VHH binders against Carboxypeptidase Z (CPZ). Designs and how they scored, part 5

Target 1, 134 residues: Carboxypeptidase Z (CPZ), of Homo sapiens (Human) (q66k79r27to160)
Amino acid sequence: NPAGECHRPPAADSATCVDLQLRTCSDAAYNHTTFPNLLQHRSWEVVEASSEYILLSVLHQLLEGQCNPDLRLLGCAVLAPRCEGGWVRRPCRHICEGLREVCQPAFDAIDMAWPYFLDCHRYFTREDEGCYDP
Short names: E, the ipSAE of ESMFold2; O, the ipSAE of OpenDDE; V2, 0.75 times the mean of E and O plus 0.25 times the DockQ between their complexes.

## First folded at step 1 (VHH)

Design z02 (framework vhh_7z1x_3)
Fold by ESMFold2-Fast, scan of step 1:
Structure z02 (fold): chain B 134 residues (1-134), chain A 121 residues (1-121)
Amino acid sequence: as target 1 above (134 residues)
Amino acid sequence: QVQLVETGGGLVQPGGSLRLSCTASGFTFSSYWMNWVRQAPGKGLEWLSGISGSGGSTSYADSVKGRFTISRDNAKNTLYLQMNSLQPDDTAVYFCAKGSYDILTGYRDYWGQGTQVTVSS
C-alpha cells in the first residue's frame, strides 16, 4: 500500500524499543529507547563506557547553575533516544540551538567547545520532520 | 555514601611509567563499568578508558591506546590505570568515574577528587 508510510513519523527509523535503564536519564519525558543509539552504540555497557556519556556527566557537574540544566536531557536524546511504537525519534534542532546559545558563555569560561556529539546538525531534526522536545 | 579515592599520581620523567589506583566504596563495585578521565591544565575533560564490571571488556581513547592499560580487582574494590611511555601532554588531574550514576545521590558522589600527574624533565 502506497499510503502505508503515512503511519511512520517523519525522520523516524524503524527500531526495537527497550526499557530506558540509564539512571542519568531516568527523568527523561519517555520510558523507552533503542540500540543502536544515535551514536551507533549497541548496548548499555558501550554507552556507559563512552566518552560522550562521561563527558555529559562531567559537563552537568561543571555547568550546574551556569546555563540551562536541560543539557543532560539533550545528551540523553542522543545516547538513549526516544523510541515509541517501533520507531526511534530525533530531538528538535531548534532546542539544541537555543541551549547552545544559552550555554556558550559557560563553555567559554571553562575553555571548552560545544561537544561534537551534540552538534545541532548531526542528530537533531526539524519540527516538520516530527522532532520532539527533550 | 559513594566514595572514589584516586592515588598513585606524581612527578615523572618523559618516557616513564605510573600506576594509578582508585579505591571504591558505597556501591557494588563489580556490577558497574568504571572509567578513567583526565583534565589537563586549562583544557577540557578527556575520557581515557573504560572497563566492564567483570573486567571482560575494555575500551580506550586513541590518544592512550597501546600506552595505558585499565584493569580492576573486584575483591579489593580497586580500579587501576597502568600508564607507560608518559609524555609531557599527559600532564593532568586523573579522575576515577563510575559508568552509571544514581540521580538521587548526584554526580559528585560518583567522582573522585583526582590525582595529579605531572610529566616533566
Scores: ipSAE 0.000, ipTM 0.130, lowest interface PAE 16.9, mean pLDDT 76

Design z03 (framework vhh_7z1x_3)
Fold by ESMFold2-Fast, scan of step 1:
Structure z03 (fold): chain B 134 residues (1-134), chain A 122 residues (1-122)
Amino acid sequence: as target 1 above (134 residues)
Amino acid sequence: QVQLVETGGGLVQPGGSLRLSCTASGFTFSDYYMNWVRQAPGKGLEWLSGISSSGSTISYADSVKGRFTISRDNAKNTLYLQMNSLQPDDTAVYFCAKDLRYFDWLSPFDYWGQGTQVTVSS
């Protein structure tokens, strides 16, 4: 792979890639992430102590079989974003939007709003900007 | 004590414009991401736009992108929403919301104001 051919992908930020060690995200399609994550958490300790991570772990348990199982992987795309070739990748907004629609009845059943940190317009991008399917 | 007060709503004709303001107190406004959300009669909350603490990162819902502009004045502890090309389906109560650093299962938007009514009608 020629180094001189390496270009910044659209909608990607320069980053140092580290191994993905978050247990909730062990089945993600990628093995590397970065800090700060998309929520500006600067370490694994900060992520694991965050309300967003706790919420993601509880949602994984409560919505098992009631909602698309990819909800957890969607959360992983924000808390432990894909890092490849020194660039942070942003997940596709349309995947977030489709998942929100599928999961709406399950969230309504537990009287909970869609999590704000998974708002499809905050950390997600369009296909023309080089997004990936989490 | 956190307080948010929305103003600037009113009756406007289709195609018209309004500027909403939200004045914050009881917290360090310049440290927080801020949002605009709305609720139409008989419907749930719809997120519209968000702005980072410095104002450098801005996002919009597709339904308002290109028509609405979010901005902030940290010296005045004030958040703004400039609304252009208003449509009848923009009729709603508009709320500003402080970005929650933590998510509450029962009340994810605990730090919003009383709201300001926007009615788009002839």
Scores: ipSAE 0.000, ipTM 0.127, lowest interface PAE 14.0, mean pLDDT 77

Design z04 (framework vhh_7z1x_3)
Fold by ESMFold2-Fast, scan of step 1:
Structure z04 (fold): chain B 134 residues (1-134), chain A 122 residues (1-122)
Amino acid sequence: as target 1 above (134 residues)
Amino acid sequence: QVQLVETGGGLVQPGGSLRLSCTASGFTFSSYAMNWVRQAPGKGLEWLSGISWSGGSTSYADSVKGRFTISRDNAKNTLYLQMNSLQPDDTAVYFCARGKLYYGSGSYFDYWGQGTQVTVSS
């Protein structure tokens, strides 16, 4: 598999790419996203008002150190997913799994569960399915 | 065909500095946590430091905390270890290792380099 083909998985969902405007995600490795996002939010206003975005902002403040900024970038991959060439891209599951294992003690310390919207089996896919780095 | 190649080892005096590099090929480097592990003469493997896929999060063993700095350049597929205030007991073979985690033991690492020798002596 040539390196370029990992950016265009065969079963990728068609999408209209728009500029990445979510300030929390301005340091992501990509500049374009799409609506609806992976959570089926249809606009920036809906994302900003969502419980998932509010939770991500709270976690960014509470879990400084071991998990940040990586947890924030992982959340961005779901709330403002990478969009390239008219296709929405799904982030790599193994990155989610690795980060969850590293972050679990920090979540335990503040008595919080790993967020459901970051469940590694929901919005993340395998490298052989053309995932990208969040 | 995953390959990890370490460079930058050598002889250094106590209190000196060295910078190790690890060049990765055969996989998407930016998708994996990377780690440094060493083995001193007659001792077992000791995990030293790890860095997340993005480079945004790092962890260090207590033995090297404050003296060593891990970093990565994903555009160059290269991992670094800046070693300062070197001590004679830092003498070891240093390995870079690919992992799912950037915190903890060698049981989480699936690929290793061949290692580079660091000797700290006068």
Scores: ipSAE 0.063, ipTM 0.557, lowest interface PAE 6.6, mean pLDDT 84

Design z05 (framework vhh_7z1x_3; at its last look DockQ between E and O 0.01; V2 from the best seeds 0.00; counts 0 for: pae O 11.0 > 2, grease 30.2 > 24.2, SAP .801 > .668, placed apart)
Fold by ESMFold2, look of step 2:
Structure z05 (fold): chain B 134 residues (1-134), chain A 121 residues (1-121)
Amino acid sequence: as target 1 above (134 residues)
Amino acid sequence: QVQLVETGGGLVQPGGSLRLSCTASGFTFSRYAMNWVRQAPGKGLEWLSGISGSGGYTSYADSVKGRFTISRDNAKNTLYLQMNSLQPDDTAVYFCAKDYVWGSYRPFDYWGQGTQVTVSS
C-alpha cells in the first residue's frame, strides 16, 4: 500500500500479550491485550486512573443504557486493544462510524461531545489493514 | 483553574441519611453537566449520578436509584447529593466531577479532593 510507511516491527520473541484485566471490558470477545495501548497508557494503574477509562466506565449509565454494550466495547478496543501473538489488532473504522451515527442522538440529548478517544479516523483502521469488529 | 470542593461527608449509622455538597468555581457552572462518583476502599471508581447543566435531566446508577437524589443550585454554583438508606457498602470517598474536559493532560483538574463517607456497621 503506497499510502503506508514501512517500519521495523519488534522481534517476534519480544511480543507480550497480557491478560485483559479491565472489569468494564470483561465481556470483550478477546481476553488478551498489550501495552502501550492505543492512547499510550503503559500500565493498568494508568488506564484505571485515566479520564478516558473513567468516562467509558460510566457512559452507558449517562446515556440511560442506550448503545450498550456496543459503545462500551468500542472503547475497550482502544483502551485494551486485541493482542494476538504479540501483535495488536486495530478495530474497524466502519464499525466506529456506524455506531456514531446511531448513538449521536443520545449524546445530543445530554449535550455531551463524542469522546475524542473514540475518533473513528485516529484509532480505527480500514478493512484492508486487517481490522476486526469489536 | 477549575476548582471543586466537596463537603458534608462524615460518619453515619446504617439506614441513615447524609447530604453532600460540591461548590464549583473557575468555569460557567450552569453550562456543564455535573456528576457524583465514589471510590470504596480497595475498589475502582463507581459513577453514581449525573445532572445536566440546567438541571432538567438526571440519571442514576442502578445501585443508587431510589436512594440517592442529585440536584444543583446554579445561583450558588453548588451541586448536591442527597443519600438515604445508607449501608456499610456505601462507605467510600465521594467526588463531584465536572463533565469531561477534552484535551486535559491532568486527569484530576476536574475532580475535587473528595469527602469521606463512613457507614458504621
Scores: ipSAE 0.013, ipTM 0.289, lowest interface PAE 7.9, mean pLDDT 78
Fold by ESMFold2-Fast, scan of step 1:
Structure z05 (fold): chain B 134 residues (1-134), chain A 121 residues (1-121)
Amino acid sequence: as target 1 above (134 residues)
Amino acid sequence: QVQLVETGGGLVQPGGSLRLSCTASGFTFSRYAMNWVRQAPGKGLEWLSGISGSGGYTSYADSVKGRFTISRDNAKNTLYLQMNSLQPDDTAVYFCAKDYVWGSYRPFDYWGQGTQVTVSS
């Protein structure tokens, strides 16, 4: 159903919004998320057991004070995506691209690649599609 | 064995200040987020503030923003809560609570015994 014929935002999928319960994401600009998340995880148990969550936890320890908290909030946008008015919202691709550029020296210093689940072309969208700054 | 021991509570006049301390042992303190939680008489638990393992990131409940400051000294395995502009409704038992490395949807895994703060004339 095309944008403009209803109240659906561009690049938004219908979703049931639930409370955001991950305390690591408590400072996000939103209070509601949905399942499945952008990685197709269907519960908090699955999220916390995932390789993506474990990797984000490791990066938090290694990079704290260097491009964190923005990296943490970017991860939150994928693992616990913003849900608003019954629609799942995608974070802005340009924010991801800018953060990757800023964080590159810190990742290089620990000899790690940018995480594949945060690939700016996978779960991120354009401003004209109604993206948000995570 | 994990232990959390709170100190610094007591009786204080309205508008006064107190500094609470929580000494941690039995785990690598710098790896875990720490929190302050209180329970007022006849009320449920209220989360007040959290601090990341490094101390680089802090968060506060709206009820205490601008009045309370959380901090930590990882070399001393100690968590602090500086409480300013105390009001009678800040009267509660104050607990420090250990979270996971990243934070979780689960309840805190370890709690101190609590320290009583009473704000009264």
Scores: ipSAE 0.015, ipTM 0.369, lowest interface PAE 6.5, mean pLDDT 84
Fold by OpenDDE, look of step 2:
Formats: structure tokens, sequence, C-alpha cells
Structure z05 (fold): chain B 134 residues (1-134), chain A 121 residues (1-121)
């Protein structure tokens, strides 16, 4: 069943797996990523200069430590997706949805909307499509 | 109860083509991503290609890009691998593998017995 595939980049455009080199995501459970990422960034320089990465880097402060590191790792799954054996793995949608539900009060408290690059429908996939828990 | 059966392997000359099939049973085929992997003599398992449940998303290893094409027919519960421009280095046992939740660094939960592909003059 097609679910959340409409905005996924073609796999043919993805590069081979490369070493994960992103400071904010150094504690991710995987060591390899690929370009372009799920936001179509094509280099570390672009990723590190992106508003998404900057936001991810300050989430701990913004939310006063709430929902971290889980929320940060969720963002890492988008900015530096897991790559294994040439196959780009997608983070699980239900994990995203669960975190959104749990973290919503923290976002509301600072009058901040759920980040667009953490759209659970757009960037995350079902477990039966081959996803992982960030 | 999950079963995967690969067919279509055989002997082919360099530059030739083969089409592998994988018939699936025991699960809702269209809901799961599928993969092709191979194992050459004396080498480890190599991932070749993957396709999402709907078929809308495909991926390839660099070693087979431009030569191999993965597809599926969900009405027939069948996965395909069209292999063109075959080379001696493509000689291996080819497996289809069911994708599930990635855990413990294992991308697949089921795979078939494999089909032998031999590329030789």
Amino acid sequence: as target 1 above (134 residues)
Amino acid sequence: QVQLVETGGGLVQPGGSLRLSCTASGFTFSRYAMNWVRQAPGKGLEWLSGISGSGGYTSYADSVKGRFTISRDNAKNTLYLQMNSLQPDDTAVYFCAKDYVWGSYRPFDYWGQGTQVTVSS
C-alpha cells in the first residue's frame, strides 16, 4: 500500500553510503548516511548551514531539555538518514507520531509549531515498508 | 508460514540477460518492501536492490545500477529482477529478501533458498 512515498526522492539519485559526520547527530545509532538527505541537501556544508540543522541544534535549550535526545535523534534521521548497504532507511512514522504527541505540550508552552521537517507523513514511513527507530 | 521462492537463474554468456522471479506467500505481499541480494563464491552477502511495497520507490547498489531493474507485481505476489549486460562477476546465488522493521542491523526477516546465476563464456 502506498503511504508517504509521494515526496520521497528517487533512490537512483542517492549516493553511496558515507560516514556520518554531523556533530549534532554524533550519538545516532548508525554510522553511515547518504546524500541527498530527506530534505535534498547534498553536502555537509549545506546541512550545517540549514535552518533545520540550526533548529535541531538548539532544541534542547528551546524545550528546556524536554523530549531530548529522542526529538533530536528524530531530526537526525531526516537530516542525516541511515544508510545500509546502499539502501537508504527511513525512520518509522509511528515513532514520529508518538514523539509528536508526547512533545506537543513542550512546543505549545513556547508557542512553537511542530517543525515542518519532522512532518511524520512526509518524511517517515510505515514499519512494513522497512523503517527503523531513530 | 512466510515463503519466498526464487526462480529464473541459470547459465548465461557475458553480455546476456536473465530475469529472476521471487514468488511470495504467507504474508500481505504489497505491504512490505522487498530486496534482492546475492552471494558470490567466497564472498559475503551483497545487497543489490530494494523496492517499496507499492513499487513506487526503488534503489540500487552502484554495482548494478544501469544494468539491473527491480519490479514487482503485487497481484501475483511476485518480485522481479531484470538483469542485463551480465558479467562474470555477477556469478552468484541470488536471493529475494523480505524487508521489515530495521533492527539489530538486520534488514531482512525472511529470504528464499536462492537461485544460481552463472555468467561464463
Scores: ipSAE 0.000, ipTM 0.263, lowest interface PAE 11.0, mean pLDDT 87
ESMFold2 (binder alone), look of step 2: mean pLDDT 83; pTM 0.842

Design z06 (framework vhh_7z1x_3; at its last look DockQ between E and O 0.04; V2 from the best seeds 0.00; counts 0 for: pae O 7.1 > 2, grease 28.8 > 24.2, SAP .884 > .668, placed apart)
Fold by ESMFold2-Fast, scan of step 1:
Structure z06 (fold): chain B 134 residues (1-134), chain A 122 residues (1-122)
Amino acid sequence: as target 1 above (134 residues)
Amino acid sequence: QVQLVETGGGLVQPGGSLRLSCTASGFTFSSYAMNWVRQAPGKGLEWLSGISSSGGYTSYADSVKGRFTISRDNAKNTLYLQMNSLQPDDTAVYFCAKSPTYYLGSWTYDYWGQGTQVTVSS
């Protein structure tokens, strides 16, 4: 989405971009992130020890094929958000909503609520506001 | 192959304490964040605590905050969980988990181990 990359969308916040350090997110479609992240963590080391990052890591083992494999990249979009041209970018809400719908039975099977740090209405934005697919 | 061996569980009275250990092998322990999770009878898995690769940063679930302490000894490839003020609802099988990583199109698979049973009963 060159238009979204060349034109600052209304939902973009100014930020200083740094290299992406999280190994789990090394294959994201971007190489730069920012701190504080969307959860107000101040460095990648703080993120690595956070309940949210640890939960994201554990979710793979708990759900194992019972959920969409893109759940990790959805988490990366919040914990190590895309940063381009001095702007922090928000991922698309409809991607979050679609994954939550697909994953709901798997979360119910392990008595777990959809994680708060993946709240589709809090950390994600609309297509018309220049969101990206994580 | 990744191996995680949990020990230290047992029967304890309410208000008691236990220290769980997890011995890791088959990977560079000091390079990965580690976690404790539990599964109570008839319930799903509950994440309890996490610790960064260096041990410098920790986090806890609200249910155990102030009662449990996670720590690690990278020289001994061992993860610990100090459990104080144990309650009957802490009865569960406790597992340690290596934070998985994604590399070259696939996840690095690992095992939580066999777990260790903690029973809090009077």
Scores: ipSAE 0.200, ipTM 0.477, lowest interface PAE 4.0, mean pLDDT 80
Fold by ESMFold2, look of step 2:
Structure z06 (fold): chain B 134 residues (1-134), chain A 122 residues (1-122)
Amino acid sequence: as target 1 above (134 residues)
Amino acid sequence: QVQLVETGGGLVQPGGSLRLSCTASGFTFSSYAMNWVRQAPGKGLEWLSGISSSGGYTSYADSVKGRFTISRDNAKNTLYLQMNSLQPDDTAVYFCAKSPTYYLGSWTYDYWGQGTQVTVSS
């Protein structure tokens, strides 16, 4: 095909958007998500029983409110990704990277590693590939 | 006024069993996922197990799979942890944990109760 499409998302990247039901993420700027999520959890019940979700739920207090902006909503973008118009939207990588730089001293102060599910290259997308700010 | 009260800890010999309970009050227990976590002397917090709000799904850390079983009774506002085949490395203070509550325009963080000590030693 001469349409000039070197690489396009498969039609399988489409998604059914459902209501966001995770209470720790209830103040997100969007109200629809999809499953499986970016970690391949198949339902919101699986997420709410996961170690990722409880860590995200308590992280603000573990860091003594030091981190700004809130890591909780960044993690919500991974555990309950934005779903809009039948498509999953990935959060922007530069937001993740900027937050990590600002927050790393707080993690170091309590001898806690940066959470694996907030890997900025694995779960967060460059701006030129289409992303949103969580 | 959210309260979580852990009970059932104690001193046991290696290979023994204990059943921990966590009684909850001050919130709608059946609306929240619950977790067990522990903290060994001089170490950080370790997540052990989680259970969905309905009790229909559970998950476990690799360190306790096959030995520990999480359960809940929503009618009695109680969370349980059955611990079998206990070893000295399981010695810790055990806490039940609830996700934060957003109420009246603010977040209320209620991570742990006072905890219950489990000591495994021969």
Scores: ipSAE 0.315, ipTM 0.698, lowest interface PAE 3.4, mean pLDDT 82
Fold by OpenDDE, look of step 2:
Structure z06 (fold): chain B 134 residues (1-134), chain A 122 residues (1-122)
Amino acid sequence: as target 1 above (134 residues)
Amino acid sequence: QVQLVETGGGLVQPGGSLRLSCTASGFTFSSYAMNWVRQAPGKGLEWLSGISSSGGYTSYADSVKGRFTISRDNAKNTLYLQMNSLQPDDTAVYFCAKSPTYYLGSWTYDYWGQGTQVTVSS
C-alpha cells in the first residue's frame, strides 16, 4: 500500500532535533531546534555571539516596541529553526513579507535597513512547501 | 570617534549591589538606544537590558528582571545599570553597547570599551 510513504515536505530538511535553549526565543511556539541553523551556525556559542542574535535581542529597544514580538519571533525561526520529527520546518514567506511591509516604517524611522537574515526569499518558504507561521 | 567607557565594576558579596556607568562620546548619545551586555568566562555574549534613546522605553532579560535597572542621562552622555541582589552567576565582564547598526551589508554591534569586571563572591 504505497500510501505510507511519509512525503517529506519540500521545505523540510532532515535533522537531529535538540532542545531550544535561546533566551531571546524562549517564547517561541516550539521547543526543539537543530544545528546548523538557517545561517549555518553550529553551536549556541556561535549563535549567541552572532550579530544577528544580538540584534534580535535588542529589536524591541531599537524600534521602541514596534512590531514585536512578531519581528523577533520571525528572527527566531531563522536563528533557531523549528525542528519536529527529525525535520527542520521552514517559516512561511508570506508571513515574512507581510511583517516586513508592516514594520518597514519603523525601520525607516531609525534609518535602518531590513535585516539580511530576515530575507524572505532566502530563508522562508511558500505555503505549498509546508511552511509554518512563526 | 565613537567611544564607550564602562566603570563601576568590582568585587561584591552575594546579595550586594553595584552601579555601573558608561560614558559615551563621539556620537549623538541621545539619538541612540543603548544596551548592557555581559560575557562570563566560557560563555557567549548575553544581552541584559536596553533603553530607548529618550529613556522612555526599557526592557530586561529574564535573568536580571526585577534586580537590574537601566537608566540614562542624556545631558551627561551616560548610561547606568543599577544591579541589586547580585548572585555568583552574575560574575562577568559587563559592556555598554550602542544599538546595532547596518554597515556595509552587515549588522554590527558596537563595543568600544574594555568593559568592567563584576565579580560576585563570598
Scores: ipSAE 0.020, ipTM 0.278, lowest interface PAE 7.1, mean pLDDT 86
ESMFold2 (binder alone), look of step 2: mean pLDDT 86; pTM 0.875

Design z07 (framework vhh_7z1x_3; at its last look DockQ between E and O 0.01; V2 from the best seeds 0.00; counts 0 for: pae E 12.0 > 2, placed apart)
Fold by OpenDDE, look of step 2:
Structure z07 (fold): chain B 134 residues (1-134), chain A 120 residues (1-120)
Amino acid sequence: as target 1 above (134 residues)
Amino acid sequence: QVQLVETGGGLVQPGGSLRLSCTASGFTFSNYWMNWVRQAPGKGLEWLSGISPSGGSTSYADSVKGRFTISRDNAKNTLYLQMNSLQPDDTAVYFCARVKLGFYSGTDYWGQGTQVTVSS
């Protein structure tokens, strides 16, 4: 059957792509995102009012520049996920895990836990599931 | 039940100072990062400052750095914001916020806020 069935990558969700309009994520490698995001936020207003976005926006100051911009971009992959061809793309788990390992001491130094919305197991996917490097 | 109550807001002239207080109850205050945020008319929420559970670490937004000072008294379950050199652009409702910083929590908590108006 020559109908190029766009095989849904196993880790991708069907979605309507919209233009990325999040200031904290303006330097992301992609220009389209979708609602709901990976945290089930359904509008920019909800995203921008969220504690996750607030934290993401101040991480640079909190960590004195450590682990940025990588940590911020990791957060962007969750708050404003990459959308292509009507599908939500998931960031790679191994990238998250690697960054957590490297950045954990910086969080510990300020008595802060690794952010829950950067849970590598919950929001990130394996390489064989078609993940991307944020 | 978690409660946050902000006080200390008011009308002040440009260049003036205010000290905000936030009294917390219903949770172990000393275990949480606490924050000040504000919302100006027609604008979104702006994070201003945060302080670690022990008070050993503080952070500030560029917009208030050098003018505002965050502190806490864990014995009194109280968060403070000393605001100096206030400007008209600082006019907003100011909120004390226990956000999901440092702990895995399903909920964020905010007070009702306190109005700060800077005007000549």
Scores: ipSAE 0.221, ipTM 0.597, lowest interface PAE 1.6, mean pLDDT 88
Fold by ESMFold2, look of step 2:
Structure z07 (fold): chain B 134 residues (1-134), chain A 120 residues (1-120)
Amino acid sequence: as target 1 above (134 residues)
Amino acid sequence: QVQLVETGGGLVQPGGSLRLSCTASGFTFSNYWMNWVRQAPGKGLEWLSGISPSGGSTSYADSVKGRFTISRDNAKNTLYLQMNSLQPDDTAVYFCARVKLGFYSGTDYWGQGTQVTVSS
């Protein structure tokens, strides 16, 4: 019986954790991430040139300071998902849904759609699936 | 104390079906993301499918999409893999794997596996 509490994960099911290197995300509660990210970007160069990251870096200005740092940190959890010791966690869907409920008026005020890369179903998972709060 | 016991393997003809079961004990099964993986003779491990703690989210490797179905019964502490349209290259030892609490990847426990052989 190979069952044990401290077994190293099988290589096919492990991730390589790398340092989080996005200045827009420097205040995240974790400092390691992995590639590919939840949008399938494969390098920092791809992330930093992406329309998703560019929008994320200016969202607070577009919303005139509304939605605090929380919206930015939500996007960071998609572009740089939390990685610990070869294990990758998805951010919680309920945090995304709650934030969308409070920020939607700010998006409506400037006639801007909720960003597709913050889709609470596609990139966020339920609490019973082992998510974390970004 | 944590145990995962795979059953349901055996010899099957090409095009046939098998249902694998994995009975869990020694932990709260309903809190864990679970995976199926396999290892063919002389090959490395291949991830096949995963299922969320509630069963509400599933995922599949491209090699098995449309043929295999993962499911779970949390009341019976049992994980399942329904395998249809089996072909000789599906021959392998199949393992159920527990993902560490709070993660969607990264196996911390697996069983001894069950052999599936597909041949004429």
Scores: ipSAE 0.000, ipTM 0.179, lowest interface PAE 12.0, mean pLDDT 81
Fold by ESMFold2-Fast, scan of step 1:
Structure z07 (fold): chain B 134 residues (1-134), chain A 120 residues (1-120)
Amino acid sequence: as target 1 above (134 residues)
Amino acid sequence: QVQLVETGGGLVQPGGSLRLSCTASGFTFSNYWMNWVRQAPGKGLEWLSGISPSGGSTSYADSVKGRFTISRDNAKNTLYLQMNSLQPDDTAVYFCARVKLGFYSGTDYWGQGTQVTVSS
């Protein structure tokens, strides 16, 4: 139960759940998300105008079939995080770490770095803390 | 200050062509992937095309493959989009956008956009 010194976005652990409306994330394993998201975007329109969403869309096109197909779903876990029962859920850090390792050669091939908003130590948590697989 | 200024939009007939330009300032243009994105009235953003820092690699959305060509001139800090075989559903505001490695919440790397209207 230690809260620790970890960053906690406002309302990240308790939230009002809304329907998932982002087209890029329509195939996620859940149907509800929340605002503000983990990046503090306050609406669907703000997300779609964000540099993070644009980068995710570019990566979807450039890396399709060249690394783990779950990279887009990893981005969705941050931009449109899973929400159920009034709680926002955080994705598993080990999934992020595994994808980063698998995807590194594909990122190198297109001359891009792993995105800062997908830094595995920012918005991801441990399995023993109740994380989910995105 | 990062600035991206799009020009070249206008009214064209179906089947016509336009060339869009985006002039960049305030950063080392040759170090960044650049993109073209559009937004039709009442609709969300659609990514169209991207080009690597050197210009050696390009990628396109299926909706524009074979019709649009992205290119860049790093000596002039300018990004281009050659649009051929334009259709009424290509009517939108076109933006150039910079991909910034190490994104932060609230970062805006879009130009003001240029209007393209395909009609009559």
Scores: ipSAE 0.012, ipTM 0.325, lowest interface PAE 8.5, mean pLDDT 79
ESMFold2 (binder alone), look of step 2: mean pLDDT 89; pTM 0.897

Design z08 (framework vhh_7z1x_3)
Fold by ESMFold2-Fast, scan of step 1:
Structure z08 (fold): chain B 134 residues (1-134), chain A 121 residues (1-121)
Amino acid sequence: as target 1 above (134 residues)
Amino acid sequence: QVQLVETGGGLVQPGGSLRLSCTASGFTFDDYAMNWVRQAPGKGLEWLSGISWNSGSISYADSVKGRFTISRDNAKNTLYLQMNSLQPDDTAVYFCAKGRWLSGYYPMDVWGQGTQVTVSS
């Protein structure tokens, strides 16, 4: 098993890892991220001012009781993606698909479409390509 | 290599207490959320509690809220479950699991062997 090697995983992009300091993402399953994030934001200031981050914060509060709280962690995987061993990791597409299924009734109840930045075909990858659970 | 080992199960009388421990090896423990899940005889899996990598986020199933307390010691690679006011319905095999618990979706990728808890007079 190549665990611990500096080998590039199939779905990882080269990156410089920094400490995860985004407050909304403090309970993520990882503690290092990178810039640019998957949306090409280049700093914490840009992320925190973004419509995607504001939307994530609002959705967390609106849907917490009717949709899995891991929706917030899914957003964090895009806005503050996992970085380890010099590689940025892509979150699992099947987690995105599962959360969309669980959360769809709650989104429908507030008359909102699933967010474009969480489109499961954009920033997410397959398990056989080394995805991680956000 | 990657392994979770539960200890602390046993026989206890109704109203009693037990503390379960789960020791992790083969992965960076403090990078992942951890969970306690149980399976009663003839029943499916029931998620009980989850804790984030830094203990900043903790949640409980309604069935155990106020009676069970989850905690972790990242320096020791150990997850704990303090169980108080045990009832016969708490009789189950208790599993430690790495990952996230999603309602109706189960992305946890590493599980322990389980430890038996029996609540009976």
Scores: ipSAE 0.000, ipTM 0.191, lowest interface PAE 12.6, mean pLDDT 79

